# VH-VL binders against q96il0, part 4

Target 1, 167 residues: q96il0
Amino acid sequence: APERGAERRDTAPSGVSRFCPPRKSCHDWIGPPDKYSNLRPVHFYIPENESPLEQKLRKLRQETQEWNQQFWANQNLTFSKEKEEFIHSRLKTKGLGLRTESGQKATLNAEEMADFYKEFLSKNFQKHMYYNRDWYKRNFAITFFMGKVALERIWNKLKQKQKKRSN

## First folded at step 1 (VH-VL)

Design b4 (framework fv_belrestotug)
Fold by ESMFold2-Fast, scan of step 1:
Structure b4 (fold): chain C 167 residues (1-167), chain A 121 residues (1-121), chain B 108 residues (1-108)
Amino acid sequence: as target 1 above (167 residues)
Amino acid sequence: QVQLVQSGAEVKKPGASVKVSCKASGYTFTNYYMHWVRQAPGQGLEWMGVINPYGGSTSYAQKFQGRVTLTRDTSTSTVYMELSSLRSEDTAVYYCAREWGYDSTGYFDYWGQGTTVTVSS
Amino acid sequence: EIVLTQSPGTLSLSPGERATLSCRASQSVSSNYLAWYQQKPGQAPRLLIYGASNRATGIPDRFSGSGSGTDFTLTISRLEPEDFAVYYCQQYESSPFTFGGGTKVEIK
């Protein structure tokens, strides 16, 4: 059976759409970059004796990954949609059709597209600023919980040492 | 748990306007586009438009240009679809649908339950 | 706009049979931008397949999608009683997003 992959224009695969960690993995696993977000997904290993604090950290990491991937996939989608709208608007202003005589999509030159990129970046400045703010908040929370988990593990090790000593 | 909950059924007269709401919960409202799709009795699905809840930018299907307005309220995680100058042909079930863009673009992973709008003449 | 044509309009089959549903696009659509939805009477549509061949979460493996360019297929290998519904294809490559006219899979 061939591998499932993301495809562009049905002419070439852009990557794998199926992500599955190795069967015998007992730790987190990192997959290939997603076509749309360009981010590598992480599959988190769940220990059988996961503490409530460890579960909270894992869920926060999973939620942050989903949020981050969705943000960049949506950003790329917004870019693509606005790019097409910009092209259509400029072609209409010039009195040109949306399709060439051969049925292919009509395109703008690099200089004209530079106007779109400048406008897109300007329009999305606040959106990216809010993304960075939320990213820092999430990163701080993750770091905070990582610290708590580390302290819990130290405490458990100390308890185990006492148990061994008393026995 | 992701949920999209729409407002209740409406009965309107020709020429009136209707405003349908779709309240989102269980995810970050501003991270996902929201689409509106309608379905006339016994007929197929028809895309109406999309809103980006983050900035409020919208895009509409040409046939609804000038009659449909999509808005959102980020404080209540709610999107609204207002359709004006109603005709009997606007009798349909109206759905809001969330766009999942992660490893694909433009498909709808969660749908509202639908709002029936009946326009009598 | 891209027009999607589904065939047949109605497919009358018995439980246990194989269903093959066709979706033909008026112009080439990348397989990355085709989805299939299932709709039961009185319910909202449910995502089955995205990117032409990827099953959505919770969708049984008897559902499979294939195709590229202008020809796409949804296959149900062995119909279960709950599979009798209307099925719609959707392209999301270009605005406006469009749906096929639907194929009704009904019990014989």
Scores: ipSAE 0.000, ipTM 0.460, lowest interface PAE 18.0, mean pLDDT 79
Fold by OpenDDE, second read of step 2:
Structure b4 (fold): chain C 167 residues (1-167), chain A 121 residues (1-121), chain B 108 residues (1-108)
Amino acid sequence: as target 1 above (167 residues)
Amino acid sequence: QVQLVQSGAEVKKPGASVKVSCKASGYTFTNYYMHWVRQAPGQGLEWMGVINPYGGSTSYAQKFQGRVTLTRDTSTSTVYMELSSLRSEDTAVYYCAREWGYDSTGYFDYWGQGTTVTVSS
Amino acid sequence: EIVLTQSPGTLSLSPGERATLSCRASQSVSSNYLAWYQQKPGQAPRLLIYGASNRATGIPDRFSGSGSGTDFTLTISRLEPEDFAVYYCQQYESSPFTFGGGTKVEIK
């Protein structure tokens, strides 16, 4: 009985990066590219004495990262599926099989694929505009909180220096 | 676990406004678009609009343009749908629905329990 | 606006039978932008299929989606008693998002 190749059901990308940094790490770690988004996940270090402001920054960075991972994972999946559908449709329209005489996957030429890319970009233009808008908003917020955390750290260092001079 | 809990049933007169709430829990509220879909008695599903909880940006179906307003409160993880100038035809169950993924995937993986709005003279 | 037409409006079948539900679009819809939902009386819709053929989490194997272009199909290979419900297709290729009129699967 021919083993029915388990069609890899493209499950919706579970956005949980399985990257586990070393337990004793005191730094942010960059993981390998995610198989769906192709984005490298960052595992954020959590300091023992994390300030409420640092925690807020970390959470905002984590949320933004997850947002990016999910967006690109979904976008790449959609792109891949639409690309395959386009190829199949064009081959069918041409009366061509999905496989060459040599048994290789039939491919379209670069010019035919250019039409796919233009159509795909046009169709997804609004989606990309919203993504870019929200990306800038999120990054602006992150940058703002980074500045606040930096100021807090400076202020805390100055207070510690003053206490050491008074003793 | 992801949960969407809507406010209770409403009875309104024609010309009034109704505001329905949808409280989200079990996920990062600002990462997912929230949609509103209604269903008149014995009828199909009708898309009303969408809100991005992060920025508060909205898009509405043309049929509801000028009558529907979607808002959110990020502090309570709640989305609101306000429908003004109510008519008898607005009698329906109103659902909030979470869009799968981040940024406009377009299908709904979680739904609220629905809120019945009755418009009667 | 993309109009989705579902057929039949009502499908009367017995438990154990195969159900085939059609959803036709007024224009070509990418298979990546079609979903199917199940709705039971007094309940919210439940996602069954996304991207025309992808089964949602926790959906039984008896549910399958297929189709491309303008013609999409939901198949229930063997109806269970709990499968008697209304089924909706939905496109999310372009705004406004639209639903089909639904197909009621009822017990014969």
Scores: ipSAE 0.020, ipTM 0.642, lowest interface PAE 4.6, mean pLDDT 86

Design b4a (framework fv_belrestotug)
Fold by ESMFold2-Fast, scan of step 1:
Structure b4a (fold): chain C 167 residues (1-167), chain A 121 residues (1-121), chain B 108 residues (1-108)
Amino acid sequence: as target 1 above (167 residues)
Amino acid sequence: QVQLVQSGAEVKKPGASVKVSCKASGYTFTNYYMHWVRQAPGQGLEWMGVINPYGGSTSYAQKFQGRVTLTRDTSTSTVYMELSSLRSEDTAVYYCARGSDFYEPYGMDVWGQGTTVTVSS
Amino acid sequence: EIVLTQSPGTLSLSPGERATLSCRASQSVSSNYLAWYQQKPGQAPRLLIYGASNRATGIPDRFSGSGSGTDFTLTISRLEPEDFAVYYCQQYESSPFTFGGGTKVEIK
């Protein structure tokens, strides 16, 4: 059907979940899972007196979240499409209809699906490898900047103590 | 210098198996994927499979599934490609090639010199 | 599998001329996973371009790659005598990692 085709093949990044945090928040908030990526978006709180370093860290975390959401939304859609095509093809080969006599959607057992999972993982192994590499690189960078922010906050507290002692 | 050195030419009868070696030197063997690519006389390049030397995990082109086996020996920094049930259509030059590492994506940057396998009755 | 189609099959040019080689994919390929190789008779292939546009180490700047989606191009701005060879595109986004059929650049 046109409806199923349109819904099933919508891979636009603009389709990523948009959430509104509760009325007031001075902390990060976690929203509901995105329909396509199945990941929960984090809404980052922006302090009134955010330092340039704190802003860089927040933007890096936001950008990483958007990258991660787009990757998984696209991957999940591709998986669902190819899985449905595989099941349809195998049921036709076996001479079975797409529905059981009770009207329930016909499915393949775990052994029959093993071929599909093996093929899907094999076809996408390079893509998944690069995703994992980029994921670790991004998390390393985030950890590094979190360390810098922590050091900045310690340094600022030490400066404030020195100023008070001098008075 | 980074090098891949392959074993010498082989002549086999139909139905036999062949095992080609590829010895790596000049880099950390377990940090890079190793691919196998063949080329029949006067034809283009055909990808056969890849091995991750760190864990030994493999992925093969479906055309060769069941006939090709990739293995490695980390103590000698060597990758092996074994092809069974040889047919005349398997006559080709077989190459090993170093693929991307875990940190930077790139194509196959270092290639072995090739091993000619001739299948004749 | 992703099928790569290269055109033209043969390109007859003289030294000093510009060569433009095309590679078309049967389905979209991320630019990060498209490479170009040069092969001379009796030799193993040599990596020229990876990630659609990045020159491999030691490759002269007369070689450039471009493209995205399903259409990719290798350009040699000014052919040198040593550039007459067969050129292959390759995708490494999904297994099997397929090569194009090749374009032979030959002397007129």
Scores: ipSAE 0.000, ipTM 0.463, lowest interface PAE 19.5, mean pLDDT 80

Design b4b (framework fv_belrestotug)
Fold by ESMFold2-Fast, scan of step 1:
Formats: C-alpha cells, structure tokens, sequence
Structure b4b (fold): chain C 167 residues (1-167), chain A 122 residues (1-122), chain B 108 residues (1-108)
C-alpha cells in the first residue's frame, strides 16, 4: 500500500533478503552466512494448511532468528569499529602513520592487542550475559511450542486413522 | 537522558483507525526494541506488540493480529502504532515502552512514553 | 495465558511502615521472568524490579523483590511519601506477557 511504500527502508546488517530456497522445497532451507552476523539464516517452509499453532511456532522461530542475527551483526560492527579506533589511537601515541610503507593498514602486535581484547570483553560482559539469558529463554519457548505442535499433529493423525476406518 | 514523547489525545468513531506516534531521544534508537502497551480506564496493562527499529520486524499479541500495525522511521527516531477497526473497548491510554536491554527482546520495559488517550465513541 | 493475581487489592499504610505486595502466577514462571512496575495517577508505569529480584537503574534500595515459581513478592522496607502508588507485576515468560491487576498502596 502507498503508505507502506513511502516508509523509509532501513538497512539490516544481516543482508540476506535476496536468498532464495531451492525449487520444489517442502522443508526449511539453510542459506549462506550473512555478511554482517556471519550466521546462516533459515528460510522457513510455510505449508498451505498451516494451523494457527504452527504459525505461532514459525513466527517465534523467525523472530528469534532475526533477534539473533541483529545481535551478532551489531556486536561484530561494534567490535570492528572499536578495534580500529584503538589501533589508530595507539599508533598516534607512538608517532606512527595509519598505513605501512606497502600501503597496508598499520597494526599492533599481539601484546598490545591483548589490552584491547581484555577491555572489550570486560565492557561487554553484561551485554553477553543478557544475550545468553535471552537465547535460552527464546529456545525454551520454541521447544515448548514444538511440543504443542507435535501433540496437535499426533492427535490429527489419530483422528484421520479413525475416519478412514469408518469410510 | 532517555525520553519517549507521544502524540496527543484522539477521539474516533467506531470502525475508524488511529495512528499514534512515539518519538525517542537520548539513546541509539535502532539498538532497542520498542513495545506498545495499553491500559483501559480503571483496568490493568495489556501488551500489544513489539518492533525492532533496526530491521523493522514486528510481533503482535494474537488478540490484535490483523488490526495493529507497528512501523518506524529511523530518520526521525519515531515508532508508530496504527490500530484499525476501532471498537468502544479500544478506549484506553496507549503507551510506547522501550525494551530494557539493547539488541534483544526481553519484554521488560525500562522507559515509557507519557501515554496517548484514545477515546472511541459512537 | 499466564494469569497473575495480585493481593491485597488495596494496602493502607502510613509513611515509615513496611509494605509487602504479593503476585501469584497461574503457572510457573521459569527463570524468574517477572518484573514490578510503579504507576502514579496520570503517569506512565516505572520499572522497579526485573528478573524477580534485580533492582532497575535509579531505584532506591528500599525496594526489593523476591520469590520464584508461582509466588513473588515486592517489599518496600520503609514507605516514603512518594511511594504511595499502584504497583503491577508482569510476567515475560510467554506471550501475551500479562500483567497483574495491581495493588494500590494508599495513605492510611
């Protein structure tokens, strides 16, 4: 609709919107790693007669995947940005240029980079703990709904078996 | 200083649609999920849905699926909640609320807008 | 859906007294995914406690949360004049992420 088409399109760090499932697919399909998150997306198969409960499960899985992709894309971008800033700051302190004689980006030795990694991990400790908690919470919910869907499918098969005997 | 500023009160007829805005400031808009919660007069709080401002992905409470649409504009750091096919029972104060932690949907809300009163009467 | 029942509906106390508010869930809330909010008349709710027992940023230490499973408690150790408000619990274990009916803490 016009108002939706007029809305600004934000760039998602995942960048996997153009991945297509194989022809004749009747199951979930795994794509290549996203450029930003480095995670492989799952493209979910939508059956023609999907139940409301099955739709709830699929949406939960899709939302969890999008949340996970977003977290890691942002984390990787933050890491890269702060790493570059740290390197530039240390090179300035040493009176060195940002590029080597060969035109490659100047870098720091492992000892100097260890300081950055320790600082980065300490700074992001709480964020990673919250990520892990949310990851377990989401997977618990998905497992619970998978169980409900499985029970629904078992019941439906039992009903169909009874009906076939009658007809 | 995080602030969420919502649009003003609205009076609508049954069957109409309403679109409420919520402008965020004081933090990186795309890093936090934004939720919508309503409160009918003299009643409790009811969760309606969530939007991830980075990608624009949304999830809605089943009760509101088909009637609610959440959108955002990253250039203005604004989220929108549009509720269609209004009924008298949709009379409520509507709040936008920020998810407590960045980069994830935790469904606990640390900052709230001031609320927008929507009155639906025939 | 998980139904949260808060008790008492109204709690009449004087400044300086201890307030104890109960929130009971119709089924177990895993990992203590329970939050408490304060709402004053004409204002939006304010997050007090998350994860059943973690105090939110800027919340005074007189507020504390406890409990697990189906029974949760919010305690205000020494009521200040600004603490007289309505308090809501919320579960974020599963959609639709329900809230309790609220407990009004009023001046006696």
Amino acid sequence: as target 1 above (167 residues)
Amino acid sequence: QVQLVQSGAEVKKPGASVKVSCKASGYTFTNYYMHWVRQAPGQGLEWMGVINPYGGSTSYAQKFQGRVTLTRDTSTSTVYMELSSLRSEDTAVYYCARDHRPYSGNYEFDYWGQGTTVTVSS
Amino acid sequence: EIVLTQSPGTLSLSPGERATLSCRASQSVSSNYLAWYQQKPGQAPRLLIYGASNRATGIPDRFSGSGSGTDFTLTISRLEPEDFAVYYCQQYESSPFTFGGGTKVEIK
Scores: ipSAE 0.000, ipTM 0.486, lowest interface PAE 14.3, mean pLDDT 81

Design b4c (framework fv_belrestotug)
Fold by ESMFold2-Fast, scan of step 1:
Structure b4c (fold): chain C 167 residues (1-167), chain A 119 residues (1-119), chain B 108 residues (1-108)
Amino acid sequence: as target 1 above (167 residues)
Amino acid sequence: QVQLVQSGAEVKKPGASVKVSCKASGYTFTNYYMHWVRQAPGQGLEWMGVINPYGGSTSYAQKFQGRVTLTRDTSTSTVYMELSSLRSEDTAVYYCARTDSYGYEFAYWGQGTTVTVSS
Amino acid sequence: EIVLTQSPGTLSLSPGERATLSCRASQSVSSNYLAWYQQKPGQAPRLLIYGASNRATGIPDRFSGSGSGTDFTLTISRLEPEDFAVYYCQQYESSPFTFGGGTKVEIK
């Protein structure tokens, strides 16, 4: 059975104390790049005593990952389709076939492809702008909930100390 | 190549304890969680618990809390599942299963150990 | 705990037919934490799909997973003789990790 690639749990950022008690090993796992989006999925570690607030943060991070993967999968498909259409159109204009005499795919030079990249970026400017806006909004929300989780953990520790002092 | 080899079948009396082993090979033992899942005859799969071999940290399904103990021996790359106070309802095939780098999904399974509890 | 309900309990189909298996969760499960397993008599389960839609290493293209929220589906586009088995869905979003009751795909 083939291995799924290098283990990355020991390098995962989820070892941060916000999610796990000190001295406990906490690992998120990073998978291989998705076939369509080229992004690596992250599977989040679930703490033993996950609070409702910690669960909400984790679900927000998961939803953001799903949204991000869907966006890039769609972008990559659109890019590939439009690139092929552009190449076919230009080869037709030049009176060239889609394949060389040796049976290989016919290609355009870098100067010709620069026209396609300019057109693609211009055409997708608004789409990328909305992606960036939503990405910032999602990261702001994640940061906010990370702060709330951190405060919850501090409060819980203070409550424990107060209880011990009153005994 | 990843391989999980479990100990042989056990026959126990009610009230006894059983300890099943799962020897891992073909990878770095401490890099992946090891889970235990059981299956009663003709029934579905039931998750029992997980161990992190790196630190020995464990988490158990509440149904088994107080009866199940997961341990590991890093020198032999072996995980153990001990179930105490056995009842006839504990008759099942017990599996160890390793997660992969993608999360908690069980990518690799041991062959299973049949535990029969009978008088 | 999250309860997973699989339907139907049994599918009686012929080789070459499409199989559609359903898994319904008692509460919303992120698609990132839903897996499907195949089990043949006398054998350990085999991972087919993880993260609701990603095929595990070595799994044929005829297997596909989909769904989100509370409704998930495993589809086998064209049944091969070796595909007649019991299939289980599993959530790993929250402890205790739970499995569905299984769907048996049997030869008609």
Scores: ipSAE 0.000, ipTM 0.461, lowest interface PAE 19.7, mean pLDDT 80

Design b4d (framework fv_belrestotug)
Fold by ESMFold2-Fast, scan of step 1:
Structure b4d (fold): chain C 167 residues (1-167), chain A 122 residues (1-122), chain B 108 residues (1-108)
Amino acid sequence: as target 1 above (167 residues)
Amino acid sequence: QVQLVQSGAEVKKPGASVKVSCKASGYTFTNYYMHWVRQAPGQGLEWMGVINPYGGSTSYAQKFQGRVTLTRDTSTSTVYMELSSLRSEDTAVYYCARSGDYSLYEDWFDPWGQGTTVTVSS
Amino acid sequence: EIVLTQSPGTLSLSPGERATLSCRASQSVSSNYLAWYQQKPGQAPRLLIYGASNRATGIPDRFSGSGSGTDFTLTISRLEPEDFAVYYCQQYESSPFTFGGGTKVEIK
C-alpha cells in the first residue's frame, strides 16, 4: 500500500515552514530544516491532562519558535535578494551580461563578494543585536515558566506520594 | 456567543492601501488563530494569510507576500489586514475567520466575519 | 500547492432529491484535512463538515462527508429549499490552504 507518512513542507516567502509530524508521537517532534530559515521546526506534544500552566508554557515555546523561524527566513531572503542586486550592479558596471556564454547566471569571485559581505554584516549589526536581546528575553520567560511547571509537577508528585502512604 | 465583527465597506483608488479590522468576542482571543480569505465578485475563495494573536506571528500566501500585513491588538481583541498597492483585481469581499489549534490540525474556519467589501476604482 | 477541483460546476435538482458533490485533490490529502462550506448570496461561508466526515455544530444529518486520498464527496440526502447554495471544499493538509472552485446547487 503506498506510504502516507511523508513529511510535507509549505512556507510563505518570509514565513515559517509548515510540516506534518507523526501524529502518534508522545514526545516533541523535530522536523528537518526549513528551506528558508534553515532551522528545524518543533511539533510540541500535548499531554492528555495538560494543565493551564503547561498550556501557557507550550504556547510561549510555540510562539517563540514561530518568531525565531520568521526572523531567520526573512534574514535569509533579504540576504539573497541584496546579494543578487549587488551582483547585477557590479556586472553592469563591468559591462558584463547577467548570463554567461553558456546561458548560466554570471557570478562574481570571492574577492569581489567580500565587499558585499562586509557591508551586509555592518548594516545588519544593530538588527542582530536586538534579535539577540529579544532571544535572551524569550528564553528567560520560557525558563521561568518551566520552573513553575516543574514546581507544579513536584507538588502533584508529593500529593500522590502522600495518598499512597495513607492507603 | 463567539462573534467576529468586521469594519465597513471601503472604496479606494489604484495604488492606495486599505486596512480592514476584525473584532473578536465571546472567547479567549489569544487561544485561536485568525485567517484572512477574500472573494472577488462571482469568484471563489482565496486564502491570504494567518496570524497567531498570542505572539503576532504571521504567515502569508506567496501571491500576497510584500503587499499584505496582518497585525493584532490584544487590548481590543482585534485583528487587522492591510493590503497595499491596490489594483482593480483586489476588488473583493474580505473575510476574517477563526481556526483552532495548529498542533491538533484544527485548520478549518468557524466562525467567519460578515465580510468587508473593498472596491478599487479610479 | 494542492489544487482542488470540484465537479460538477452547477448541479440542477429539485427539492427532495439527493445531491452528490465531488472534490478531487491534485495530491493525496489525509481524510482528516478536508472541510466543506456552504455560501448563500451576500453571506459569509458557513462550515458544514470538517475532517472530511464530521458535521459541524448545528448542521442537519442530511449532510454527510466521505472520501479519502484524492477523492472526496459531500452528500445531501434530501434537498430542502434552504440547501440551494454554493458549496466549497477546502484542504488544510498543507499551506497555502486552498479551496475548490465551488459547486452551485440550483433549482431545476
Scores: ipSAE 0.000, ipTM 0.508, lowest interface PAE 17.2, mean pLDDT 81

Design b4e (framework fv_belrestotug)
Fold by ESMFold2-Fast, scan of step 1:
Structure b4e (fold): chain C 167 residues (1-167), chain A 120 residues (1-120), chain B 108 residues (1-108)
Amino acid sequence: as target 1 above (167 residues)
Amino acid sequence: QVQLVQSGAEVKKPGASVKVSCKASGYTFTNYYMHWVRQAPGQGLEWMGVINPYGGSTSYAQKFQGRVTLTRDTSTSTVYMELSSLRSEDTAVYYCVRDVKYSGFPNDYWGQGTTVTVSS
Amino acid sequence: EIVLTQSPGTLSLSPGERATLSCRASQSVSSNYLAWYQQKPGQAPRLLIYGASNRATGIPDRFSGSGSGTDFTLTISRLEPEDFAVYYCQQYESSPFTFGGGTKVEIK
């Protein structure tokens, strides 16, 4: 069997993201994964004639993104810190050094790490439940406002059609 | 079924080196630390060191530092204990011992032992 | 290093009797890192108890471990003929991992 944890696999490079082109072809832009949260940020396109309702939807999406980014950045930092402390504690108990013979960072085997993952998940159960609750609430609100914006756009198109017919 | 099979008995002269092998089977070799423990005739157990087969990192008892070297070969699921500058006091049975999985978990496994005799 | 002292050195008992073996550490040892082994003549040691009180797989319930801090005990509630052997305690909390001097349980 291949050695576990001796290999280091970084996140693969993201595909090419483009800046917003000239106005009539502009759209939302997807960035590379954030260093801390490992989530891709969305840079929202702001139309020149943005309605108050469209602005409210965009702000809600931006606030939800910021909340999500902050949650996962904090969670990943906590996970990394506690994982490192766990590994160091167990290596110290076994009298083992922190480095492999090749100079790489020492790690525990998969069976030993399973105990850490179980403890971490159990410890963070309530936190993840509150995250999921808030995630659903925010997405419900976004869906609701997307519906309102869609209705507004339908109404505006009907108004434009009427003006064309009046000539 | 977990098995640890050690190499055969050795007779060495003072000042020589000995290399004992321990071949593991019946489990994922890199998932468990491997210890080496010796026992002189009529005496108790003495811990010598441990190796992590995953990365090859080792830790030795101070008494054996500079004389003992633990290595492993993942392709053959084998750990090795090499002891240099042998003295008559090194006459003992040497055991490889698979670690208990994490503190507080079940069953270690012991090799059958390798007798090393140091005589002039 | 942590020194483990086992007492008594020899217990002379008959089958059916209760055996109580003591292991004292020179400094506090977390119960999570104390083990007991059984060794018969000509054989490798066998793990009996890990984490001070947990029986290893296949070990009969007549074997029990207890203790914390510096004082640990192995109890064999009713000796069977196959239980006459040498018993060792071990701490694996800190390097070097150390064993006690052993207690020989022999037939009276």
Scores: ipSAE 0.000, ipTM 0.461, lowest interface PAE 16.2, mean pLDDT 80

Design b4f (framework fv_belrestotug)
Fold by ESMFold2-Fast, scan of step 1:
Structure b4f (fold): chain C 167 residues (1-167), chain A 122 residues (1-122), chain B 108 residues (1-108)
Amino acid sequence: as target 1 above (167 residues)
Amino acid sequence: QVQLVQSGAEVKKPGASVKVSCKASGYTFTNYYMHWVRQAPGQGLEWMGVINPYGGSTSYAQKFQGRVTLTRDTSTSTVYMELSSLRSEDTAVYYCARYDLGSEYTGAFDIWGQGTTVTVSS
Amino acid sequence: EIVLTQSPGTLSLSPGERATLSCRASQSVSSNYLAWYQQKPGQAPRLLIYGASNRATGIPDRFSGSGSGTDFTLTISRLEPEDFAVYYCQQYESSPFTFGGGTKVEIK
């Protein structure tokens, strides 16, 4: 189900890319929202002298982004399909045709859709719990590796100081 | 216990409007669709439209589109059927009838109002 | 729209006899969305059968419904005096909901 931030609705959704990074970028850049997940992908800068530890951090962040994209793309697809099935079932069995007499698509209002939202959230509760648990694990791992990278950089600075002092 | 009680008979002139009420009691008003069906003297039953009391969405038979309006008041558990631009052909008994909102296969008009006679004459 | 044709228009029988009423649809109707109603003069219709074969609450077991596709039947196994009335079939599968023209069951 969408997180709290997702409910704000992107009021300027992009059908075309609105972000063009410099061709020779030396920093991360953010792309347009994905059509399916509605999340903005981050393209990571890879330095020429990337350490094995920095590479592990980058790959973990990339893998976490792909996992997150896939989860929300699947959630949005499932939501859309089940919403259509719910509307179809309700209209067909409850005295309203799938189309009005004029041939226009029949719809349910927001109050009527409350039943669907309640059912969808209840049905997907376990899936969302597993998502949150995995999200916490991934963020913990990322924070841990960020700490290790920070310590490596401090150590390298200290080594440079020692070499400068010895000269 | 479960009842639909309609307003009393009306006599109207051609071109006038009529508004018939249907008050529900003995069940949860918003759990059932409410349909309107009419019957001209000596004729069969004719479906007019439906309202979902939860939210107020409506659907009308094409023959009545532009002339019929279905509304509801959840505080009084009442549905209203307003028919405008009345003609002599609109002389009929008008019925409200309950339809199950909560079941895939138990749907049908299980409870009917007693009917409201509307006579259109000059 | 789906047109429902009932036959016969009038059925003249005596108490104790079996009544068989027919309802034909202009196109296939799922049995889940066919109902039968009874109406007596000056009264609102009363639900007898829903979903082609399910008896409504409080309806005597002498009433039964059957059929599928385009052909549906209402049967009253042994007519009681109170059963002489007009009977309507109805489809509620698609908008607009439609009713048959009715069959009048009258005393012979």
Scores: ipSAE 0.000, ipTM 0.457, lowest interface PAE 18.8, mean pLDDT 79

